VHH binders against Flagellar brake protein YcgR (ycgR). Designs and how they scored, part 103

Target 1, 263 residues: Flagellar brake protein YcgR (ycgR), of Thauera aminoaromatica (c4kar8)
Amino acid sequence: MAELSTPSPASPAPLDGGRGDELEKFTLRGARQILQLLQDLITHRGLITAHTGGGHSFMTAVLKVDEERGRVVLDPSPDPQANRRALAAPRLTCVTQLDGIRIQFPLVGLGEGQDKGRPALFAPLPAEMLRLQRREFYRLQVPLAHELSCLLKAEDLARKPVEVSARVIDIGAGGVAVVVPTGAAEFVIGGTLPACRLALPDGEPIELDLEVRNLNRQTQRNGTEQLRVGLRFAALPRAADTRIQRYIFKTERALNAKARGGL
Below, E stands for the ipSAE of ESMFold2; O stands for the ipSAE of OpenDDE; V2 stands for 0.75 times the mean of E and O plus 0.25 times the DockQ between their complexes.

## First folded at step 10 (VHH)

Design Q66 (from M9 with S31D; framework vhh_7n9e_1; at its last fold request DockQ between E and O 0.23; V2 from the best seeds 0.00; counts 0 for: placed apart)
Fold by OpenDDE, fold request of step 12:
Structure Q66 (fold): chain B 263 residues (1-263), chain A 119 residues (1-119)
Amino acid sequence: as target 1 above (263 residues)
Amino acid sequence: DVQLVESGGGLVQAGGSLRLSCAASGFTFSDYAMYWGRQAPGKGREWVSGISSGGGSTAYASSVKGRFTISRDNAKNTLYLQMNNLKPEDTALYYCAKQDYESGTFPYWGQGTQVTVSS
């Protein structure tokens, strides 16, 4: 069962104030664009993490776009409690990926009903959708077999330097997402982790500075909590960038070949 | 319910200082990184500073680095922002914020405290 990596929510604007304006460039507000993107999600059967607030989320998918009624049809959760939370929420934050591109959109006015005799959730079409198309936002899901890791130099609760070996779950030109045990280290968005070491399969670890961009608590199926940390490459040597890009390209090619039945 | 209440804002002359406070309730304060944001008139919200749950790690916007200091008292469930050498461009409504770790979003903001820096 492929651990569906929950797509990382939109990273908060960088502390340098520059990201708000940048985010607008990736925001779709056109009705046609929104419809097209939703249709693409349907076509690709993209799994969506719908956040209901209060730390709760459920997995869903767009089943249908009803243009005539101006609504989107979602797959309900198999968990009745999750559906209740969703219906009670003033807003859903939907997060997904399409072709490695992060997509985020809000849904408001969620209702329940039936679509062709099947239980379904309904919401008005989103007013906006965020599509992070920049190469820097593309994230390759790292195959588990590659066992990528990143040695993080951080501080613990006692402000003592600690080194934490973190599993890399996704990688892109702009950064990595890692998972660490809860309580392993202290993180703050916008904080810098200097002299970290990213281990790639093709050679010696890459030393680099990382900036924390996002924090997410994840509960594993076994009930264990982990922290997902989104990290930006703060200072990436050119040689390192080349290696990372090569790894991504090679891995993508291999994955695509496998998907086509070639391997 | 998560509550964040900011205080300490006011009118100050350029070069002056203010100390903002944020009283937090409705969650285990010591388990969460906390943040300050601000919104100037006619501008969008921007991040100002962040501090890790234990206070060991801090982050600052480039525009405030060296002038502002974020701190926290976990025993008092209070977040602080010491603002020194204030500039007119620092004029804004300042917010305390908490991240939702499950969604990764920032749904929790206070009402804000107004900081006005006169030239």
Scores: ipSAE 0.856, ipTM 0.961, lowest interface PAE 0.5, mean pLDDT 88
Fold by ESMFold2-Fast, scan of step 10:
Structure Q66 (fold): chain B 263 residues (1-263), chain A 119 residues (1-119)
Amino acid sequence: as target 1 above (263 residues)
Amino acid sequence: DVQLVESGGGLVQAGGSLRLSCAASGFTFSDYAMYWGRQAPGKGREWVSGISSGGGSTAYASSVKGRFTISRDNAKNTLYLQMNNLKPEDTALYYCAKQDYESGTFPYWGQGTQVTVSS
C-alpha cells in the first residue's frame, strides 16, 4: 500500500506518440528485451498507470512474468469499477518510468483470475514496448484553476482557416496536450498549425508553431465528444522555452508545497 | 472485423508515377483519420502521409512532400496515395493504417503493396 501511495503530481497522459517512424527508434520488439524490461519493472517495483480509454485510468504493477504461458500478471485496482472498465477495454495503454526513462506499452486481451490465491489480472506479453529519454516525455498536468488555453489556427473540411480556443491539459518541454470539441476543426497526425497562441499566466501569449503528434477521442458525462490533441513545439525561441520551463517549474513546486501542506 | 487492403504497387523507372489504393471495411471510414506508411528492406517503419477524417487536413513526411498526394473517397471507403517523380529511395512495402483514438496513434494492419523503383 505505502509503495502505491507514493505522493506525486497527477499522472501524465499517454505519450503524444505521433508518427510511426518517430517512435520506431525507441521501440523494443525483441522477446528477450521485452522480458528483461518487464523484469526490471518488477525488480524496481515500478508503478504503472494503465489507461483504459475515455479518459479513464488506474494504478497497477507487474507482479510476475509467466514465460510458460506467455503472459504478464498485474495487480488489480482496489476500485472494482476500474477493473470492470479495464476488462471491457479492447486495449490498455500502460505508462511508467524506470530510472527517469519513460516506458509505454500496450496490453490486449486482459482477463481476471487468481495468482497464488490473490486476485490478479492477466494479459499476453506485449509485442512491443517504447523506451523514451527523460527530456522528451515529461508532462505537467495543468491545474484547472490556471485556465490555460491555446488558440489553435487550423482548417475546416473545406480547408478554410478556423480558430479554436483549446483548453491546455498538460505541458512539457516538447509540447502541450489540448482538448477541443469533436468537429471543431480537422486534425491529422503530422499536420502543422502555424502561429498558434499559448496563454500562460503572468504574461503575453506566446506565438508558436505546433505539430499534431497524437489524437484521442473521449466522451464526457453529458454525452459530448471531445478530441484530445497532442502538440509538439515545432519552432521554439529561447525566450519562449525559458517562459514555459519557468511555468512548469513554478507550478510543480507550488503543487508539491500544497500536497505537503494539505496533509 | 477491420480490414485494410492495399493495392496499386508495381515496378516503375525513376521519375515515374504510381497510384496506391487502400480499400477499407469493418468500420465507419468517414470517422477516422487515415495514414500511409512504408518499410524498406532492412529498415524500420516510416510514416509517409496522413489525411483527416473529412479530408480537410493533410500531412506529409519531408522526404515525399511535393511529390506525393494523399486523398480519400468516403463514399467508396477508399484511401489513395498518388506518387509522382518516384526515386529509388521510395522502394518499399507501402501500408495503410487507421487512426487508433484510444492509443492516440496508428498501427499498420494490411499486408502492404510493393513499390520498386529502378534507376
Scores: ipSAE 0.754, ipTM 0.930, lowest interface PAE 0.9, mean pLDDT 84
Fold by ESMFold2, fold request of step 12:
Structure Q66 (fold): chain B 263 residues (1-263), chain A 119 residues (1-119)
Amino acid sequence: as target 1 above (263 residues)
Amino acid sequence: DVQLVESGGGLVQAGGSLRLSCAASGFTFSDYAMYWGRQAPGKGREWVSGISSGGGSTAYASSVKGRFTISRDNAKNTLYLQMNNLKPEDTALYYCAKQDYESGTFPYWGQGTQVTVSS
């Protein structure tokens, strides 16, 4: 038997500058913010794809930041042709990820030199950095006290409609996972559940179309068997997306405050 | 051991019909959702259809919706795929798969049965 293939990692492409208004809210321009983000990239050894133009790129890393001279030090490519293209380019567009968050920044005025006797590339600090804080696969573990629920419009054994109120155990931008008792309804991967209702603590329930993506069994401490159903949002209106992101942000903030002992 | 044995493939003209069967053993068939997938020459495997453990819910890839019907007979431990109005694009090895509730997907498939649709 063979397993389904998974996609290989791919080099991220730069976001187009013609979308500047929609990206402005994710753009950092404060010197302190930029320095801290670059230092985070150094600490986490983030691999960076540096785009030199004409469809060419090379892998690099930020080796250090020289705050007093206002410049960044990059790892040169082992390919001398890539280094020549980088030095000739009017602009290097650097793209990377940090903990799943896309980071993009320009470097201009790239030069070559030595750092502690080793070849290195140098550039002035970027004037801006894009931090696209959208973790499309992030899943918040829903606190039990919130009692988040989703009313599922599913089918029974006779292919007739049945409504199942399911507790939401995690939620993200792309979907939810719920638990239901085994036998409460019929589920299959690829199945569509139209007009389900997601109950968030603030406001009216959200009407959503859901698609089954995963089915797992769970045995509870009392021995009862439940079905964990992974559900994707089939289409998510902007207002619904905003409410879900607001819930996730507020809950994350509250959980972080508890972890630090704040009351 | 889990065994899945596909049958019913063959050569048909475009517009024709075939009925595939998947005989299952080594597990409680009625407890598991079941799936059909296919692999055309030079392509990766793709999902075609699925059916819930009791048969109450079905799902289809958009390319086959309205032409293919998945069904099961839990008394006979058998999964079926009725394929109508076949097109040359449906030419592939067709596989059945059992739900894996540990991984949450269906990573293991049978050996397959060949369907060839001539124009």
Scores: ipSAE 0.757, ipTM 0.929, lowest interface PAE 0.8, mean pLDDT 83
ESMFold2, look of step 11: ipSAE 0.709; ipTM 0.914
ESMFold2 (binder alone), look of step 11: mean pLDDT 85; pTM 0.846
OpenDDE, look of step 11: ipSAE 0.847; ipTM 0.961
ESMFold2, fold request of step 12: ipSAE 0.746, 0.702; ipTM 0.928, 0.915
ESMFold2 (binder alone), fold request of step 12: mean pLDDT 85, 84, 84; pTM 0.848, 0.841, 0.839
OpenDDE, fold request of step 12: ipSAE 0.848, 0.850; ipTM 0.961, 0.961

Design Q7 (from M11 with E105H; framework vhh_7n9e_1; at its last look DockQ between E and O 0.02; V2 from the best seeds 0.00; counts 0 for: placed apart)
Fold by ESMFold2-Fast, scan of step 10:
Structure Q7 (fold): chain B 263 residues (1-263), chain A 119 residues (1-119)
Amino acid sequence: as target 1 above (263 residues)
Amino acid sequence: DVQLVESGGGLVQAGGSLRLSCAASGFTFSSYAMYWGRQAPGKGREWVSGISWGGGSTAYASSVKGRFTISRDNAKNTLYLQMNNLKPEDTALYYCAKQDYESGHFPYWGQGTQVTVSS
């Protein structure tokens, strides 16, 4: 399917990148760009869903890039059947994300062996990688001056309801990332936060159901630990979607105009 | 060196119960959210449940909500999954996983424990 028909950013399902005109702008074919992106996946320890065809997939990660031999080294599945299917497949379609950017690439000619005495899967370096920062995958970095906040309805250590005003650090069509002090509330991936309120600069706060999709810890210079919480819009009314998109568009335009010193 | 050892699986008839355990070592257990996932024969891995570092927040896949209960004992470095009203479709290898606060996700670790539910 050449069309830009994409699953949710959190979905492991592959994006068909072969024939879409819009996807060509996001396809990397330079050897140095491909090596750098693979290295970024290693540095960020990104979890990869490898699709083997026939509805089958397994979780893997890039362990290293062997530039001398022109290959990537992948973590094998703990399921021997999954590894056998992968080795028999003519192609793997690998899907992952880095900071809200969807990354997809093919691996052809998968082999099995060892890396430093441990089982590993090997494949030649991909000739292309899709790095898709679509509108729905795009994350606008929220300017500090906007003081964008989201009132989260969560639970504390004692499972008592608590409301946490969280600063929104980025926003996209599919969700927001917020920061909270580590002690403010407890969060877990897959947890749902009903009836949260997102405050945009113009108009009343919008009521949203949010789902936790990722959790990172950030340590500030003063030793204070903060939690970065990635949140998906579980259900988004058309009016709310329109307001969020308009905020993103208006803010991006203003930032681009300021950066260029133009109108 | 992170170690996660799952146990408590077995063969059980539909409608039965099992309690799975995951013994954790090599990290400060009480500082990490923990998860259960499963993989049925010929299928991909599926998230089942999660619990926050202090136990204040839990989450469940819709397919198991109301039947499974996740819990933890931070003094014993142990994660639990109480499984009630088991169905044949719950047949799978069950894994526990540790939150990775650097990547923001949770990779599945350990060899898993097999749960087989007969009709």
Scores: ipSAE 0.734, ipTM 0.926, lowest interface PAE 0.9, mean pLDDT 83
Fold by OpenDDE, look of step 11:
Structure Q7 (fold): chain B 263 residues (1-263), chain A 119 residues (1-119)
Amino acid sequence: as target 1 above (263 residues)
Amino acid sequence: DVQLVESGGGLVQAGGSLRLSCAASGFTFSSYAMYWGRQAPGKGREWVSGISWGGGSTAYASSVKGRFTISRDNAKNTLYLQMNNLKPEDTALYYCAKQDYESGHFPYWGQGTQVTVSS
């Protein structure tokens, strides 16, 4: 029988630890932060490329976090050889992206076992997680339940004006990231989208100008392609800024309270 | 009894696409890794792709890598294989398979669905 091979990692190679000092500011070491980030990976069904060394990798996902046992449960490969390599590796380097942010973390002490009668890989919780946030400002991951949207005034391939309702996936003082269907509009990095409308839960939409800063194509698990658009607030009225800040703080507080078991 | 029923095969021209489905019953589908295999005329069975029970891990034969995508819907007890850029060498009877965790073998196969790719 032909051997199964792991798909070529769509994820970039692990960052070399040699840049340790520069990466320190992006490294999470707090237990709560690590747990939260792992939970976020679970919630968003983030696919992880696990590097085993020697140029080998396999696809996995965090299935659950076992806080009681201090371990993470990973989805094993359907390729037995990949699992053998993983178990033999002194360290896994896990690379993923969440909301356009690169996440990298090591797992040490990988073992195999069963989770409710299903095969699983287990590892102690990572001691650190690298979260490369390129943006200068803290970005709140918008809860799915909030259903924030931004009406984008853009152009199509024919340069015809189009309005695209985009889901907001993260928000910060400096801007928003949104997801749009591929082909819904043409975006140019550095381009301005005038008179867009950001819908917050607390009132009327905010009219604002947005500058396109980043474009990332994302393939969902279902094979659907989406375009993630990073947008900067080009001109934000003070009142709008206050509303956005208030929303961020309120939401963050609620999320933290929930994480602490207070909800 | 474990049942696997493949569908979606057919005749397609080279460069074309097909989507195969496998309907699973008789076991807890969400607890098992699932696989696609194929058998070309005069050849033995070969693995094409596999997916973990959680769906977060996939594997492919080198011959189909980048062209085929395996997926699953645990709520529907259904396995899928999206086949793009099909080639004449992809012509085969395609089978869905369930792994047996105790033996590590694949005793459960469907009847298969025929995929024929014309040049």
Scores: ipSAE 0.750, ipTM 0.905, lowest interface PAE 0.6, mean pLDDT 88
Fold by ESMFold2, look of step 11:
Structure Q7 (fold): chain B 263 residues (1-263), chain A 119 residues (1-119)
Amino acid sequence: as target 1 above (263 residues)
Amino acid sequence: DVQLVESGGGLVQAGGSLRLSCAASGFTFSSYAMYWGRQAPGKGREWVSGISWGGGSTAYASSVKGRFTISRDNAKNTLYLQMNNLKPEDTALYYCAKQDYESGHFPYWGQGTQVTVSS
């Protein structure tokens, strides 16, 4: 077989901490697959959030793939400090969407240069790319006006129970994402939060067991740090599933109606 | 320069115990959730255990729950995994990993320490 892969210093590792490597089946490692996905991102002009570490990120795009040199070419930031952080970072974590499907990939060895006389950033092709091609990973962005919340039954530093009321920022068939103040409780990927309560507009709160699937830190406009906690529904009862699906459907329908009526 | 250096692996008979250590440097250890993972020959990567930044929350894969204990010493920047009642199925390269709060996962891990459990 005439498949060539650009060398990568990174060892294979799970992209999240769930039981086993549930994301392994969505992880692309073939050079041909990676090239095609990068070309798809170029074709759709997908904007990419490139995380440089320390809570910093910048918006970029893949401008082209240089197959001959085994490199991707990225759009530099107009902010010179963001470019300096990117060049100093040991690893860039790139996150984007393609037709509603989450795409994530690491870049290492970032360098600066020019492409056709314009400033550009360069990196070797990634050794792997995550493409979460499953409808169950679809997440409805919850309108602020709905004020959806979830009462989390978590643990503090001393392993004592603590209840945290958290705003739900997205919801899907398999779970929710919430935001909490940093330090409100202790969280770890794989941790289980029993008997949490999800408040939907159409009835009494739903009691759910939740599992932590991802953790992000975010600095708000006012300098306040929040933790975004991605939570999976564990053993979701059918009645609860029906209520969640109905909420998603109703809200999507309302949002789509507004989009059709406007530019 | 984030560095994670695992140690404490070796050859052990089934039913035995080992304690793994992970020495961390190049970042504020006490601010990060930490994880153990493993990769057995011919198998994919497997999450084993995790511990929150302050140690208040822990989690384990079903295959190791009750046998393995994760802990951390934030004063010594060290993560531990106490492995008891080891089985041949636990044979793997064990590595520690640091939470990446930007990606929300832990895509990077250390060099690893080999654990081999004989029958």
Scores: ipSAE 0.682, ipTM 0.908, lowest interface PAE 1.1, mean pLDDT 83
ESMFold2 (binder alone), look of step 11: mean pLDDT 83; pTM 0.838

Design Q72 (from M4 with S103Q; framework vhh_7n9e_1; at its last look DockQ between E and O 0.24; V2 from the best seeds 0.57)
Fold by OpenDDE, look of step 11:
Structure Q72 (fold): chain B 263 residues (1-263), chain A 119 residues (1-119)
Amino acid sequence: as target 1 above (263 residues)
Amino acid sequence: DVQLVESGGGLVQAGGSLRLSCAASGFTFSSYAMYWGRQAPGKGREWVSGISSGGGSTAYASSVKGRFTISRDNAKNTLYLQMNNLKPEDTALYYCAKQDYEQGWFPYWGQGTQVTVSS
């Protein structure tokens, strides 16, 4: 069943292979690596945008990897026309994201059939998979010692305005992930949280608007349930962006130095 | 098992209105945010609207903002989408969706209800 992608306006366009030399270092060609990455996509049930050419695409997922037959099983589109296009296309360009990393891979030789009595698309295993970590997708895991927080302006179950102090667990150029107690506030993917305050260690809190992009329930080791909220910076002033970037770079350097035994 | 059953679709002229319903069962409806998505012919599924568990927070795709209104009745385990000023580009199969909070994706969909807007 095709998953609702988070309100991302545009299916990521395939990267044009023309920058071949620069992308080579990000291209996986090892059979084991490819299989592992495909399995990861299955495990995470990542939605894949399959581009059939001519500006057409459909949402799919990797359902199974058949190692014995050397093929991948994809979820067909509910649109028969999309499936026909896919089957007629000389190449299917699959684009997805896993853990903030863009993944792109070609499939050729698509066929249709049945998997366990359900309609499915089949293709030989990709010969290569592109795995790109773009700066925009990089997420720094915030050290616990930094105690970054974000004051969220939301509503409770009674639709009353509430302010929730949320711990920031990761941060990137595009947003933050925070954790809040379950039931502290109501969230909806695509919803906007206006005039929130992100506290960085280097100065006054940054006021910004946040958009809810993801919601996950997490159970802590102690059995306490928390809500992880993925938030996008909806309107980030340039000065704030600079501060966030500086924080990320500084922290990353410090972590790397520590990992190398320098601190 | 989670079940979602959409209804209320049909043929309508441009500028017309429809109200979609989604009957939910198999889970505590009031504990989950709910969403509408749609799939137009030859296009991928797209997010249309979302509503928080209590209904206090709503969100809309830019394409439907100001025209569509999402609501819910937790006592009836029902999600609604009021669609006003419909356009031909709104023609799609409309789905009700529940998020899996553990996995962070949307595995739960109904069969959808067809909305066709004629010019």
Scores: ipSAE 0.722, ipTM 0.917, lowest interface PAE 0.7, mean pLDDT 87
Fold by ESMFold2, look of step 11:
Structure Q72 (fold): chain B 263 residues (1-263), chain A 119 residues (1-119)
Amino acid sequence: as target 1 above (263 residues)
Amino acid sequence: DVQLVESGGGLVQAGGSLRLSCAASGFTFSSYAMYWGRQAPGKGREWVSGISSGGGSTAYASSVKGRFTISRDNAKNTLYLQMNNLKPEDTALYYCAKQDYEQGWFPYWGQGTQVTVSS
């Protein structure tokens, strides 16, 4: 009964997880690339979720990069317990976004101190940063007046079929995002919704299979809680693709003409 | 404080079964979709399975579909993974994750529980 070594926990997984060697093409290891990416985060004031392990995390930001000493300076948490967990952790897994691109990097050797008389956390520059570019994907924001909808064939609490009419808020070649009332159906990332129907203005609804890619909660002005569901087209027949592209093209032209007329 | 504590791992013969648990605290468990992931030695992280907040929708990686069953007990704030017909390729550190509705995906949490499948 040989004892097996326990691997260290990895950085937070992307939506569609892969083997570690498949992530290598998204991994930055050059010092110049790392410094530039950290500077970009500073410039855009990106908020970072720092995971300390054990299900704990806190919000932080990179305040500056000290290139001469090879260190990053982080904003401490207002919660002293979060700071204590961070300082005790063997590594901090930092997750953030820059222009929709997910960025992850480990920090080890975290210490506390001061920067310009203010409390700060310090760590050596990361040896690598993961820049997980989501595939480039154009999405048209659907005008409210168009009232585009998608009939979702989802599941209820008892895993039985339920139909939900969802408002489409954006659309592109690869998918749609919709909004539904919280609790209207059961959704999970990776779930499939077969034979849904996308209603476009100029014809019969398009029947298509959808896969859940993102789930966000939103609170409307009236306090109503809704769920934004990001959906990918599983396979899109050529005729359906043509209709979607035609809708996008016509709508963009109309929106651009309206903007130019007001300009 | 969100805490996710995995347990139930161990050494098992190929073809055997094992049931993992994830005890959740620090959030309203019944309001969140939950996930299992795994990482084999020398490999990257792999999504394994997910379950909606009420348990009505489940999803599985193709490599485990038909063999693994995700479930939850919202009264006990516990997530489960029943693993049947285990193969040596299933050897990995298994961890659970909570849906992040602000970011729209699920980061990994906790140190996980080791599953080792022998020939």
Scores: ipSAE 0.644, ipTM 0.889, lowest interface PAE 1.1, mean pLDDT 82
Fold by ESMFold2-Fast, scan of step 10:
Structure Q72 (fold): chain B 263 residues (1-263), chain A 119 residues (1-119)
Amino acid sequence: as target 1 above (263 residues)
Amino acid sequence: DVQLVESGGGLVQAGGSLRLSCAASGFTFSSYAMYWGRQAPGKGREWVSGISSGGGSTAYASSVKGRFTISRDNAKNTLYLQMNNLKPEDTALYYCAKQDYEQGWFPYWGQGTQVTVSS
């Protein structure tokens, strides 16, 4: 490794599986392709973030593919509560990366047992796997100190125009995730928010159209509810794209320097 | 126990219209965004349209924009899809789906209602 790797923070929210029309061209459904991709994850020791719902997730890995029994064997979490949540979930959404390619797949019917005398989780082989190149999926976790915001233009429950200043929690080449108070505005997946303004630390706000890609409702420890809104850049001009990429690069570089310095 | 029951499908000639309904129960309907999806024979499930919890925001797939209209009646716990100028390509089983705010999408689908558009 000639250079420091860019550290990847906790995995972002899963991509919107309900919008299969955009993701279909990146979805693998061939049994051989699925088996090969799972074997690649084993060979490269790929770490997987398994989302169990309710904002819960845990880290796992594919230990082996059992073709005779039609199942994948996963490393259980050292946290017993995470394993209990996973076993109770009707579906897991697994997110990982391999050589800069984002991989996402569902697991249904998770069970527990032992493999070669060690605890293991088992699931039927997934019927589909999503495979996207890095530039389409990479999300930088925005440092709180940057106070990145996006002014959203939306409608409230009374169908009146409202502007909501939302905090940007992650950003990538394809979009941002923001948080807003529950009830601040009306959102729907596939909806367009026109003429929103993304404020980066340096320079004027970037005006652009955003499309809603996912919606998560979360209750924080203090009892307040918030809505996490995943937003895609509907049409990003080259100048805006360059500026966003520059922000991501500079922030990653600063975070890498911080990690090396032991801060 | 969440239940979604679709109805209103049928056989129609190209250029015709149908109105689909989805009767919802087992949850607070007015608190959830709702969606229509469809699945044609031999194809995967495709998102068609969505409507926010209060009805203030709507969205449509490019293939149906201008021809389909989504609406809801929160007092009746019912979701609607008005389909105009139907094309043979609209032939599919149509599903009603409820927003999953925990996972961030809409994986919960009902039984479906069949729409067949003949040339």
Scores: ipSAE 0.742, ipTM 0.928, lowest interface PAE 0.9, mean pLDDT 84
ESMFold2 (binder alone), look of step 11: mean pLDDT 85; pTM 0.856

